VH-VL binders against q9vpl3. Designs and how they scored, part 66

Target 1, 224 residues: q9vpl3
Amino acid sequence: RGKINIQRPKAPHYERARVVAVTQPKYPELPKAKSCFKTRAERTQQQQENPYNEIIAREVRNWLDHSRLVAFFHLSSITADDIFRVRVQLHKQNLHLKSYGSKIIEQAVKNTRYEAIVPLFHSNHCIVFSPDPEKTAALLRIVRRVPQMVLLGGIVEETMLSRNQLVAYAQMPGLHAVQAQLVQTLSQAPGHLIQQLQAHQNSFVQVLDVHAKNQMNEETPKST

## First folded at step 16 (VH-VL)

Design D169
Fold by OpenDDE, look of step 17:
Parts: structure tokens; sequence; C-alpha cells
Structure D169 (fold): chain C 224 residues (1-224), chain A 121 residues (1-121), chain B 111 residues (1-111)
């Protein structure tokens, strides 16, 4: 019994081949599956509200609502490793570095007071959140290690700040220090006012004295 | 009060290795950059580099890249500057300083007293 | 290479006001007002006098003031005193591979 070569089966006899060819089920050509390559337009339209995106958007909103400090950074050609290292350093300071897609951000801030931040997210970006606005200086010290993190602006105490304003804020003395300075300044103000008021009174008295002296001198009859 | 205390003066020969130290006190050592500045005799100040003490991330001036090593031990709040092989041209006063700047603002608000390194044959 | 140019020396009489200039070779020098000034007495470590163009650290006399116009930063010392005799160095942030650069220094002599 000849070893059936399973790798090269002998072609069937012509008659059998004909029968097999005719009896082969013609499966209807599956409609050319619309190539999974949905046109960029169809992909953009069918972006079915991914329930997952909604969840992430809610997370972003939650971070925004509970953060007293939010800083926005552009990322220019940064490695994952560099991001991780910075994240670790920031985390030690209770600063939370997050990255979200632009669409998620748009969804998250739609019809909110934060809608103005949407233009900042047209490129690769990251966000740093903190419950403590006093950590702004710490944040800006840490990010120095990564020139690829470019500060775009931020939110401090629900106020949108430009890049320069955020830096300026970080340079300001703490609220308590400022309050102390204000109190000192205010405490000195009455002294100056009193001095000025007294100066005017003293000047007036001097003028009156001079006038009185002059009148007395005029009333002294030249005793001829 | 913030203070940086550097190691004492060193007299070395060319080819010798050297490690000088800068100990910080009066502040959180890991929360500020520490920099090193060289001043050759009768010359100006030269920025050498800075280190983030917490994870020892360093940035060097191109002129000093590969010529020196900046390191730190946060457990003892100490920064180091070291040479593997000293040259006569390394003769200078070396200062450590705390960088208090933020983001693109670089400035040193507190300085060590300096370490004089003399390299002579 | 970004360089800061200072006059080699400046002199003044007690009570006078003097100005030390620091000029960058590039418009990028001090772009965001990141110029600092240091005072160094002979045999002593440098002392920060001005940061970010015009800010004075605590403990620095109000006789010291900083300004910037174009690519030139200036340190002004009013009411010059004998104790002001020292070397003065400007420094600036640079966007180059070297984030920080010092000027060449200016020797101030009080006559």
Amino acid sequence: as target 1 above (224 residues)
Amino acid sequence: QVELVQSGAEVKKPGESLKISCKGSGYSFTDYWIGWVRQAPGKGLEWMGIIWPDDTFTRYSPSFQGQVTISADKSISTAYLQWSSLKASDTAMYYCARDYGIYESYYFDYWGQGTLVTVSS
Amino acid sequence: DIALTQPASVSGSPGQSITISCTGTSSDVGGDNYVSWYQQHPGKAPKLMIYEVSNRPSGVSNRFSGSKSGNTASLTISGLQAEDEADYYCSSYTSSSTPYVFGGGTKLTVL
C-alpha cells in the first residue's frame, strides 16, 4: 500500500475533478467588507461616545474641580522615561502629572468654566494637578529638569493665569507673608497720615503765629 | 538659617583624583537645585552645573561635561564635585550654591564659603 | 555662544550713583527678564544682590537696583559707599545648552 504523500496529494482523475469542481459550494462573495479603513471622516463621525471617554472626562473634571493648582504643559519630544522620572518627583510633592487626549479634555470642559483651556490642548500636553497652590514654586523647580516641558499657563484658585502670571505667582511670598506685609503697611499708614495732618496743623499754627507777631509789631505805636 | 558649608582647601598633583563636598543645612535639601561655580585665580565666575539632590539628576555646562562629576547624598544633605584626574588648569576656587530659581529663572541665593583647589607639580 | 559683556572697571566717589551694564550678544539673553547680579568682595563668596532684573533679596540694601532695556541689563548703586567696592557679576538664563552664564565681571572702585 503506497505511502500516501500527504504533502502532495495526487491530482484526482479528470472526471472526479470535474465533479468536485461543479459540486464545490460557491460561497457568495462576502460583500467586500468595507475595508476597516473607515475614512478619517467616518472615523471622526462614528466616534461613538466611547463610554470609556466619558469616564475619563469625568475624571478630568473631578481633578479640575478639586485642584487649587493646575498647570498646563506642552510636551516636545519627551521620552516616556523622562516623563516617569518627572512624575515621581512631582508626586513626592503631592503634584499629580496626568496626560489626556485633546478630545477627552474638550469633552470634560464642555459647558464649564474651564472651556477656555481647550486651545491649549492642540498638541501633546500634560497637566499637573495639586490641592496646594503653594506648591507652584516646587512644581516649577522640578520641571526645570525637562526642557521639553513647556509651561503654557495654569489655574490657581479658580483663576486662569498665563505662563508669566503663573511664574509671577510662584515668586510671590506666601499668602501669610503678604498678609503680614499688608498689615504692616496698613499699620504704618495711620502714622504717616497723622504726621501729615500734624504737619499741616503745625504749619498752620506757625503761619498764624507769624501773622500774630506781625500784627503785634504793627500795633506797637512808634513812641515818637 | 540656610547655610552651605564646603570642605577645606585641597593641594593635589596632576593626575590625582579629588572629591570635594558641600553640606546644606537650614532648608529641605532635596527641594532645591545645588550648583557648582568655578573661579580661577583672578578670573570670573564660571557656571559648571547643577544637581537635583533627590534623584541626583544633573546638568552640566558643555565646558565641564565629562571633566567633572557632580553628585549628591541626600541622606546627609551633601553635594559633591569630583575629578578623576586633576590638571593644573583645575586650580581654582570652587563654590557650591543653592539655586532658588524657578522654571527658566536661574540664580543662586546662598553660597558656600568656597573650596580652594591647588594643582601643582 | 551666548556671552554677557560687562565693563572691566567702574569707579565713583562716595555718595554718587554708578551704573554697571551687562549686555548680551543675543536677544535671547535675559529674554524673560532672568538677569541676576552678584557682589563679590576679595576673598569672599559671591552674594546675590539682584534677581530677575530688579528684585532684591532680603537683606540687600535699597541702594542697589536693577533694570533692563533691550539686551542690556543694568545694576545701579546709589549713594556709593566704601563698602560697595567689590567685583560685580551679572548672570542670565540662556536658551542654549548652557542654561546659565556669567558676565566677565566689573571691578568697582570707590575713590
Scores: ipSAE 0.852, ipTM 0.930, lowest interface PAE 0.5, mean pLDDT 87
Fold by OpenDDE, fold request of step 18:
Structure D169 (fold): chain C 224 residues (1-224), chain A 121 residues (1-121), chain B 111 residues (1-111)
Amino acid sequence: as target 1 above (224 residues)
Amino acid sequence: QVELVQSGAEVKKPGESLKISCKGSGYSFTDYWIGWVRQAPGKGLEWMGIIWPDDTFTRYSPSFQGQVTISADKSISTAYLQWSSLKASDTAMYYCARDYGIYESYYFDYWGQGTLVTVSS
Amino acid sequence: DIALTQPASVSGSPGQSITISCTGTSSDVGGDNYVSWYQQHPGKAPKLMIYEVSNRPSGVSNRFSGSKSGNTASLTISGLQAEDEADYYCSSYTSSSTPYVFGGGTKLTVL
């Protein structure tokens, strides 16, 4: 009695295979559960054709046009609660954290001066808007609480800045502080200039005196 | 002028609880991080943690996580460092400091005068 | 563990220039330009001397300067004065769970 190999059942005899094939209950193809998962393409198309997207795109454009500070952040794995907390803190500083889909952003900035930002929005991102560019430092202090918010860059006074440039901008003293420093520097400049001018003159005179003394010593004939 | 004033020196026994304070003035207290730094006798500076005073969001060093609690009362511009149960090893100078850094830049521009905590049997 | 290494002590004579080094053990230490230096006199709180590698706060003497090369940050004190005798600590941002670390400190003696 041949050991029935249960692991590799021999293909049934042709006739049996035919009977099995015919008697196989044609289970109605389970209606391919229309995987409610609209293909990425269908979702993309539906998003593009949604009148609501146009409205949102206009909103984004309005924010861009009226903001003097715009900062772009990549969002890694962040909780809704963390986002909310950050949003609240930002709002207290008149900083507005918004999140938009990449397609909406693309639509919003198409054929505008902001079109260059589109590549920044390939993943989960958020944008912070402010009418006040002086709030850049405040923004960057607040976002420290959420390492998942990665600064990508921004727009300040209609100028696109890299991450490093934006940080550098935030570190600059305010215009008034710079002016004050300038005034202080200018006020000290005459004194320093005078000192430097005098120092050079004094050094020159000293060198001349030493030279004169040396010449006088050489001209003194050793009377023998 | 920006100033941080800390509470006075403390002498405690092991097992006792303690809360020390740091009051900020001369700036918007809620707009800057406050940090705490420990310095054991004859030792270096150790970063303990920081707090955002407006909503009391805190971040701790792993070495101090669960060992201390950092809190703040923005109504009186005061940050706190507290222990539930002191150990002899907690004997140190404790400094509060304002973190003026932005984003990935962390630095303390103004420091409190320090609070000496002595824990002895 | 991310650590900043400083020499235990440095000495110099008045008028000399001295340099204190701060070396990170990992490439992640010091990131771009996030090194700070603090001066601490005995029994006093630390004072910020340099931030972001080379920037001086207001009120700090121009004798203090900072630089960075590779994983080593340096504090240079020119025209050494008696008042410069203190402990100096470097600090840096780290991408680790501890965003802020201090060096071990350097005792500067003015001979």
Scores: ipSAE 0.863, ipTM 0.942, lowest interface PAE 0.5, mean pLDDT 87
Fold by ESMFold2, fold request of step 18:
Structure D169 (fold): chain C 224 residues (1-224), chain A 121 residues (1-121), chain B 111 residues (1-111)
Amino acid sequence: as target 1 above (224 residues)
Amino acid sequence: QVELVQSGAEVKKPGESLKISCKGSGYSFTDYWIGWVRQAPGKGLEWMGIIWPDDTFTRYSPSFQGQVTISADKSISTAYLQWSSLKASDTAMYYCARDYGIYESYYFDYWGQGTLVTVSS
Amino acid sequence: DIALTQPASVSGSPGQSITISCTGTSSDVGGDNYVSWYQQHPGKAPKLMIYEVSNRPSGVSNRFSGSKSGNTASLTISGLQAEDEADYYCSSYTSSSTPYVFGGGTKLTVL
């Protein structure tokens, strides 16, 4: 920018504050003055009434409605450059990396079948949306470069999957037919899977093992 | 048919530079990691590094960090392994391989035929 | 400096079963980490035989099976055949900085 810096002698902090008030251009300060005197109740009410949250919540709902693949990650400390490079690689595969506040997610999924996902967003997170469920393997291959993105689980073809179930889905041969069968089998206990997504990965393995055993018993006759 | 074709054998002297190649075909080259693996004569396999060919993001084994350069040219579906100054101890067979793993799974499902590099006076 | 321990050699007669071990630590083979196995005939590139502990890629005979217990992974070859004579390497994930750690290799001899 081509602005001239004002040169003035050094003054004590008390006198410096008064001199700054006289010499600085006065901008409209109306929003800043209100924030300085806002009460706790007023700040809470303003957060509840933020119309930008409603617009963002509608964006999230549109992503959920138009995405046949949704993946949820915990995100630990990462540089802006590293996350940007991953976002670019994901975008090339029609995979869209987003992050939203817990309040916005709660608002977006209210009165939908996806209300159970809200607890996943109490910590630092990111979400990947895609219309292409066949891109699940590509997603999970790309994110290997950023160990800071820890997979929590996802939604495939409107069915909620644990971490291990999403990985298993991505690896299935005969892709679409096998993936549809897996999703149908896992739908038999969706609430149980969500609760275990909030726990450790080992709990998700136990749920998947039970479902796989039940499916194999139905498909293979007992030999005695 | 997935195929990785490597450049031919090389005979070099210590201190010379070298760049060997690995061309992938029969699959989407930019959708998979490519790794490089060394095998010294009569010895086992040793991982050197891995590259994401689309943007050349590279991770090196600690043993090889700063010793070699891994690169790729996605326009011709080719990965490279490069030395700026060869040593006699660099005499080995060098393989490229495609990694097919996802998330926390790491394994090489297709391998190139290998490039024998011989470094001697 | 991470290394996986394999026997230098194993042998068996045609039709028998043989097991090749791959021993590491609780931070690699003994954890929740995946192990893979590769076959290498002399002068040839390695070939993937087992991935993710026990999975066979397409085109690999079901005579090959993998398992893991404690800090040891095992490759079992049933119905041993002359063509199985080769070097076998295990590989384990350890960390994001060392996702591929190979064993020293095992020479399988078919008597």
Scores: ipSAE 0.785, ipTM 0.894, lowest interface PAE 0.9, mean pLDDT 80
Fold by ESMFold2, fold request of step 18:
Order: sequence, then structure tokens, then C-alpha cells
Structure D169 (fold): chain C 224 residues (1-224), chain A 121 residues (1-121), chain B 111 residues (1-111)
Amino acid sequence: as target 1 above (224 residues)
Amino acid sequence: QVELVQSGAEVKKPGESLKISCKGSGYSFTDYWIGWVRQAPGKGLEWMGIIWPDDTFTRYSPSFQGQVTISADKSISTAYLQWSSLKASDTAMYYCARDYGIYESYYFDYWGQGTLVTVSS
Amino acid sequence: DIALTQPASVSGSPGQSITISCTGTSSDVGGDNYVSWYQQHPGKAPKLMIYEVSNRPSGVSNRFSGSKSGNTASLTISGLQAEDEADYYCSSYTSSSTPYVFGGGTKLTVL
């Protein structure tokens, strides 16, 4: 979780700044690797071109309006081949990998409940959109091949979820599976119904405990 | 219902090549990672590598990088482990296994029956 | 090559509870990394008993439970039965390049 993100071979964005400083002497300027994110200067320039920014902002709004699953990632240095291959695998599951500048995201979410997501886009990032929230597990299985994509959280059925909440959601039975369990439970003795309801109650407690653990991790001093 | 069926035991000489197989059934083969695990006689388990069968993306354990080749043929739901030149130290039981984890969770929920490879000088 | 430390053997009587330990470092078992446990009978493939520290797969008896504290994960088997006699392996995530690190294994003997 937090230690895993810090222990990756490629640092998060703030760790990347430290690494660059360490390698400064005599290091030739390398071509930048392709990423889901553009450089800061390029993002600023694009955002100042308002007519094109509005077209892109409407695209983002359309994605948000038609996606029941949205996942946000921090993106470390990655080769163009690796990101392209994961995009292809995601696309086969109706999962759409995108990136946009923070100003464009701000325009897209203005006057919506999602305005709180804007700070996530001040660093290197990418977003996955999908109309299929049941594909959350598939998303999280595929992105394991790209440790440079670090999950930050997401939106499922218009509800904002933390990283741990999104992972817990991906592991819960689907709505159809829950409906099937209810049919099976109603066909059985009342004692079985109580057991099934208690199992689902325990699942909700687990999700709440994941949320509380996430808050405790943020409150403790971190080494890195 | 999920089943991983491996190819039969092999007796080989040092320097020979070998390709063993693992056929998955009862699930969507291209939607899950497949790993290979080695167990030397009387020893514990060692992870060798994993593959994403749909596009054959592969990650090897540092201990086995360059020593074996992991591949897959998704048209027949089969993963492979291959040596170009066997050594006596390659004598072991080799398991394939499906990984069911998501994000930072890694575990093998179904295992093949194993393929015993014996390499005698 | 990194190995997690397990006792070579443990024993218990039928009906007893026993605990098998798996000790690593802050880079693997420690911190927030997940641990899994596998049971292996002689001549058989391993079977997943516990994943993500404490979760049981469907079909695994609730006599098996997992936990961890600090750099040590534990598998507890309550109500020992003869069929529990087997080798047990822990596994921990360490990094994206080494997501599976196994312990050396523990032979459980049911007296």
C-alpha cells in the first residue's frame, strides 16, 4: 500500500524530482518517455488555448456522464510501448485510458459534485473510464503489469471511492450475484436468511475498516 | 470447474531442449495471469515468472531471467515453460498456477498437477 | 534469493490448535504487504488456504485462519484433524519485480 508505492523502482512524482537532482551532473538530456501526462509547460500552453480546451472539456464531461466507473492513477516514468500495450488490454475490456490537463478537468467538473478531484491532476496522472463498473476487477488485474500506474481512487456509480474502497468494491459480489443470493436465501429457512444478511453486513464493515485504515495511514508520519 | 492440466513427466539428458505445457479450462484463459513455480526434490517453492496470455506479456523472477522461456497460445488456452539446454540442476517438479489477485494482491488460487522433469547426466 | 523464515516443523494432537509462523522483513511481510498460505500434501500440488493475510477461499474450512503482526504472519489451525498433516508455505509480496516470495515450508505432524 503506501510502502509499496514508495518502494517501486520508479518513484512517485515527488520522488522523481529528488532522483532528477541526484543524477544532474554530466547527465545528457534524454528524450522524455511518452506518458499519459504531458509536461507542465505543455499542459499550461494547451490550457491557455481556450477554444480547443472547451472542446476537450466537453469530451471529459461526456466521459464522466456516461461512465459508471472512473479510476484515477498517478503515473511514473513509463515507456511508450508499455503504456500502449496496457491501453490495448484495457480497451478489450471496454476500459478507456485517457489523460487531460488539470485546467481541462476543472472546466469539465465545474458545478458538479466532482470538483474535489481537480487536485489529483496537478501531477502526472492518467484516468480510466468505463460504462461497466463490473470491470473494476479486470482493470485492477490488468494494471498490475504497469507498476508505474499507482491507483489513487475512483468513482463508481457516481460515488467517490478512495483507493482502498475501490479495491474492496472490485472484490465484492456484483449486483446480479447479490440478487441471486437473495433468491437462494428466501427459498431457505429463516436461519439461513440471517446468516446471509450477516455475511453481507460483515462485508460492509470490512469496507468501512478499509476506509478507517486509509485515514490512519494518512495521519501517521511517513518516512517517504 | 477451473482446471489446469499439465503435460506428463519428462526424463531428459543435459543439453536437451524441453517444452512443457499447461492447459487451462473452465474459465476465461486470457483474463488471468498464469505463473510457473519450481519445486526441487525435497525443497520448497520458487516462483519463476508470470505471463498475461492474451498478448504474452511476461515477467520473470530475477533468479530465472534468461534461463527459461515462458509463452502461451491463447487459441488453445495453453501456457508453456521452455528450456533451450537443460542442466542437471533443472531436475524438479514444475507447477503452473492461476493468479486471481487484483492490484497489489498476488496469490495462486488454482494449481496444475505438476510436471516432473528429471535431467540425469 | 530471499526466503521467509518458517519453523521446519510443528506438531499437535487431534482437536488442538496450532500456529505456524512466517517471519520476513519490513520489505515483505511487514508493512501493508499481503501474505498468502498454501497447503501441500505429499505428491500433490499446493492448495491455497489463506490470501490477503486473513481471507479464506471458498471451500476452505473456517478452522484455518490467518493474521500478521509486525514482520510475522501466522497461520492458525484449530481443531486439528489427521488430514491437516502436510507441508505449509507462506508467500509474501515484496515488489513488482518479485511479487511472490515463499517461505521455506513447515511440516505439520498430527500426533
Scores: ipSAE 0.801, ipTM 0.902, lowest interface PAE 0.8, mean pLDDT 80

## First folded at step 17 (VH-VL)

Design B102
Fold by ESMFold2, fold request of step 18:
Structure B102 (fold): chain C 224 residues (1-224), chain A 122 residues (1-122), chain B 107 residues (1-107)
Amino acid sequence: as target 1 above (224 residues)
Amino acid sequence: EVQLLESGGVLVQPGGSLRLSCAASGFTFNNYAMTWVRQAPGKGLEWVSSISWSGSNTYFADSVKGRFTISRDNSKNTLYLQMNSLKGEDTAVYYCARDRFDSTYGLYMDVWGQGTLVTVSS
Amino acid sequence: DIQMTQSPSSLSASVGDSITITCRASQGISSYLNWYQQKPGKAPNLLIYGAKSLQSGVPSRFSGSGSGTDFTLTIRTLQPEDFATYYCQQGWEYPRTFGPGTVVDFR
């Protein structure tokens, strides 16, 4: 036999509560309250993530096919208004702020040279894509006022760059500016020109030889 | 001005080979993916091949897969299509196009060349 | 592969008419639908990208609508330079595919 859970109604509001309690089936309500009903946002997010994973992975591959600059950030808690303002500022500079789950990134970069970036996406993050690597300085200028976005590193011209390497890249004179420095060096006396040209060649090699992994004794992104 | 100019279209025997070129000017070629589209005489448009900005990823229509190769030389601002084992159905005007992508709009071709005619006939 | 169809295949119209061309995709492509115009003996030219966005330099008499599988191109107040062939094209996936085209002729 079992216990009957009868309320103690005494007043008209107790009478309404008593009627409501009697009309609610005990077992259907419990399964529906826990297992069957998710919030609208949870249902929509779950449906979009699960059945559309390959669609979103394709979107990431399309971004990579069209972007010479990719920057990775750790993202701390930020209001929707603040992230929207940042996204608008970035968009004006042809910089596209996106976020994707680690499973999506793994699917997108499977069997590519970028498989090494997957661990960066196990924590809260965002990505900026751009076709123009000369926008790196604009990117860093905009995000310096956004402490919630912490630069982890990036990809420039298919070369992995650490945080410090990407910052140094953004502070180098543009490619046109280094070309101007080379022209000025060639106009000097022949002996000094050779020495200065070799020094400027080393500067160009530094820009071209930056590595994200081990060449500057950098930590892995996972350990940082 | 932004401009694309194809060249290399000629009469070729079946089974022959041909290389098409597309010279780009007026924009930073390296910033863009590129695409070849063809049109047989009196027919509609057919996508042939696409290549990423770096050249590292390439895509082909089934009708040309294994016979055509797409490449680019970013130092010369030039896109190439190498066509091997040519067949009569490859007779078409070949256009090069500048590709764009944005997650809002998808993939689209915003600048087209004037085309070069390839004729495959015995 | 996504098949694209267009209706009508051909139409005759007079200068000043308003016309509509439809395009259907065999599966959902979001709003990733482009429209191109091709005049006889000329290369194609982008009119509309992302279903509704006018390419720079395209007159406002052109408009696009639709999402999912069904899309339309509308030309209001048809001008002499608008007599051409119009192609839709999906930008959703590879292989990229075009519709068969719609020829817009003088009556």
Scores: ipSAE 0.808, ipTM 0.926, lowest interface PAE 0.7, mean pLDDT 80
Fold by OpenDDE, fold request of step 18:
Structure B102 (fold): chain C 224 residues (1-224), chain A 122 residues (1-122), chain B 107 residues (1-107)
Amino acid sequence: as target 1 above (224 residues)
Amino acid sequence: EVQLLESGGVLVQPGGSLRLSCAASGFTFNNYAMTWVRQAPGKGLEWVSSISWSGSNTYFADSVKGRFTISRDNSKNTLYLQMNSLKGEDTAVYYCARDRFDSTYGLYMDVWGQGTLVTVSS
Amino acid sequence: DIQMTQSPSSLSASVGDSITITCRASQGISSYLNWYQQKPGKAPNLLIYGAKSLQSGVPSRFSGSGSGTDFTLTIRTLQPEDFATYYCQQGWEYPRTFGPGTVVDFR
């Protein structure tokens, strides 16, 4: 049984070759889709005009309208399962983890005060939205356990914060506590001022009293 | 208790102006976008205007665009609707409502005030 | 603008009945539909949000279903306090639009 030379297969018999030639599936030349010749500009324009992108951009805008806290994260080799786990944990705290394409974000924030965030979305990123900025501490606590999520920064009450600033914000006592402290400090300030002003007056009166007493003692002749 | 209380509804002449207020209590006002909805006598509900939590974005129905302005004072937990160039068609009970949003559920209003009646008549 | 329609405009029912109200959107709105109940002289109350999610405090006899363009509100075992006007509202985009309402009255 002659070793079938796999490297140089013998040409099939003429009849077989004819059958193979006729049975070769003629794949219709895929019409060179005009799309292959679309300029980068045309592709970009078509992507911009995609109704789907607008729908998703609208979603992003709605999140922004309803979120006092927005945090940006880089995702480094995170599994879908890990993302799901984190999402569930965040959701329990009314934190909403979302991922959007850079173009969608660009479209959503175009001509808004948030346009500066667009450069943050060039790689794999996710966004966490929350209506409650007090949840920042909870957010950071949850994400700390997920090394694949790297905090890049965020927006709190329409203010862009760096990573460090966001961490510092999370450590601050609640607004009410700070306000209470401020009120206490301010309420004590007038009292201290009054005390300081009165202290000088009281000291002066004491000096005068001592002087008066000394004068009285000098005027009392020692009745020998 | 979470509560919204509208005020300012009165009788006004056509072409007049009126400012409505909505006082919020029982929740963190700043955490929520807000909406005005109106209802003409014997008619259905009509969305009028919405405002983002910060007040930076505002939305209006075409019927009131250019005449009405929506604003909020987060320090006072109060929502406002300034109504100018009032027409007879603007006669309605005006409700303020707390907005909610989720990508799963969309936009919805979960808390409503009792409403204030605005009457535009000559 | 998205147009909302409801059917029927009115229905009469008895206590204990099961009723269904239909809402239709002029275009697809996914699950972004809300149902409100309004009693005479009162403000609307949210019943269902996101087509099927029951608002806190609302009885379980209320249920919502549907997606895309067709939605339904079902009230099982109608109670005396359920006689009211019901409105659907799309939460898909601005302008926010309401259905014309369905009046549920006593038979």
Scores: ipSAE 0.894, ipTM 0.963, lowest interface PAE 0.4, mean pLDDT 88
Fold by ESMFold2, look of step 17:
Structure B102 (fold): chain C 224 residues (1-224), chain A 122 residues (1-122), chain B 107 residues (1-107)
Amino acid sequence: as target 1 above (224 residues)
Amino acid sequence: EVQLLESGGVLVQPGGSLRLSCAASGFTFNNYAMTWVRQAPGKGLEWVSSISWSGSNTYFADSVKGRFTISRDNSKNTLYLQMNSLKGEDTAVYYCARDRFDSTYGLYMDVWGQGTLVTVSS
Amino acid sequence: DIQMTQSPSSLSASVGDSITITCRASQGISSYLNWYQQKPGKAPNLLIYGAKSLQSGVPSRFSGSGSGTDFTLTIRTLQPEDFATYYCQQGWEYPRTFGPGTVVDFR
């Protein structure tokens, strides 16, 4: 639980702060106007946030237009050095590790069949994009050594695959015609895939909860 | 090695229709979004249309929206541009290009075909 | 829509010269600026993507710089094969737009 207070004066000015505190009488708060209009600060932040969100949502849409493979992971606590090292390893295989907020994902996939994936991004996550679905095996091999990244499932050839389906897809190297047919066959129950992803996410949260309780024998950890 | 070859450019009358093809070879066509760019004689380059790797999403310049459609057949490694209600200002060399995206670099076209000439005149 | 402009429209140069072409976008486009070279009667080819990254096979005498709205293509030690038309193009949003081109002619 970190708090950042940039406005707080440092203690070296205690004598100045003490004089200021005594000489600052409290005025009654003026009644807040009940208005449909936003303050200038609220309007400015909303305008900045709205264009920023749309810029990043466009980025996600561009990734989807150019990626035959999309993989979703739950991301546990990981050092900046370790995630950077993983990102570099993935990049060498044309695998692009990204993370986006759930609000941005919702904007990006609005009115698409992928809208059901938005709840997966309410917790710590990452996404891997690639134009080449044959890189699925390389992806899984690289992240196997990264226990902080837990595969939830993915999208291959615009078809939602569960974790087990994606692993099965990756284990069929050199069988391209069979792999294409397998993806088509696996897509016959899209609603079941979403339920499995949600159940897997719940199971992973249970594991994290046990892990956090074990770490309570130490310092208090940060959590989402 | 990596090649794009456009075909189908001919003389057509105003109001006519024409379909252009772009044959891809030397790379996995299915992995890439694709783009059409045109160049009127003596003029600069103009983006016309783009299509996602699957064909599910398409984009058009305002000058051709509603008249042109873009499609692809990933089993034949071929990109298409269907041009309807052709006008004199559609006279150009039409290039197909292999499209790329990366969040570091944006959208760019890394491989181009040699072009096919479409002439729209009476 | 993002309008792209280029300066100069044309220039004359000798082999061995260093030349600079500028490109301006009507809105911020981050570093999503590409440069293409086109020789007469030929298709364009990609020189630089993402403002600064050289495409494979492009000589190191080509370099790009800039971010936001203002971008520069520099050709150091101009070679005979570099006399061509150069286009900038934004990869930020649809519609994707090109600059009007800069013709580099032999002096």
Scores: ipSAE 0.783, ipTM 0.918, lowest interface PAE 0.8, mean pLDDT 81
Fold by ESMFold2, fold request of step 18:
Structure B102 (fold): chain C 224 residues (1-224), chain A 122 residues (1-122), chain B 107 residues (1-107)
Amino acid sequence: as target 1 above (224 residues)
Amino acid sequence: EVQLLESGGVLVQPGGSLRLSCAASGFTFNNYAMTWVRQAPGKGLEWVSSISWSGSNTYFADSVKGRFTISRDNSKNTLYLQMNSLKGEDTAVYYCARDRFDSTYGLYMDVWGQGTLVTVSS
Amino acid sequence: DIQMTQSPSSLSASVGDSITITCRASQGISSYLNWYQQKPGKAPNLLIYGAKSLQSGVPSRFSGSGSGTDFTLTIRTLQPEDFATYYCQQGWEYPRTFGPGTVVDFR
């Protein structure tokens, strides 16, 4: 809609643009989007000296309070334009692509069952949030064409899922269809038990009939 | 049609207890966090409590902390507010609201119920 | 806690007027400011979220602006159905706090 338009994307930084500023477009003057790469020293110092780390951790907690689907990706080298394109595609599906530092994630999930996710954020990464877990299939279809985003796993309905489990979840029918299949399976169980009991009963009667006939033969001709 | 309907508001004595319910329809209840807001007669709006989509995280105003609990049953599309140790200052219309978050817009309440009146007096 | 104030506390206006309501937060809240309308005896309804975004179904005569601590709600070409109380509310942190309200009365 009109809030998201690609006509004014944030410009990435170019090393060549720093050297030849006179011939540059206005790219450095509109740095709304960051490169996916920062120096390790800058990232570390920024996080430790940033007085607003708790503000950003609160944002992550708000995302978790409002998202039934959370997916974690490793993010390898990708241009700012390509990640913008992916973010726009995801946003159209109510999927929200974000990135947060590992220290921020650690603060956000402290004292929760999700503390185990913190190591996933030691490398370059991104997170996708959505209130609607039925969007998992759309997420995976979009990201399949983005080899720079490698699925690590996710959280669905507060359940931590591995990569393979999340892929399997995306292929399942909707919740209503799964519930209907479960009811159908349970309805068949009583009928199957009845058939098994009837077959067993018939077999038992047949064995008794053979035994009775054998007993008659041995008693009648050979005795009183 | 997206709808929230509160119920359970009655007259109670100070020190009493009351449970409010909020029935949701017309949307996937499980996708949303929920909030209770109250309004004393002739007064403004006051946030009371919020709960995450799963019910795992809850938040309370200081005026009700320790006395109220919030819960939800996602299988029944219902939000609850358990109110204990009621005081005269808890007299208000109680609204339930569908809660939203986006890092662009912050927290906001996009759908409201019509409210249920709780009166705490002798 | 973030204290929210509104100005004016009340105003009288005629159909066709343009009015502006101001909301101030005691600290910066980015653009996380919402506006609600409440008619007498009715529940509130959302008009504007994120300072500037119009909720679906809200007429375009409503608009919001501001960021940081100072925000405004503008109603252009006031209609009879716009006579109500208007509340701002910050969506920045818990506790979620509302302004005291602005009553817009028909003159």
Scores: ipSAE 0.805, ipTM 0.924, lowest interface PAE 0.7, mean pLDDT 80

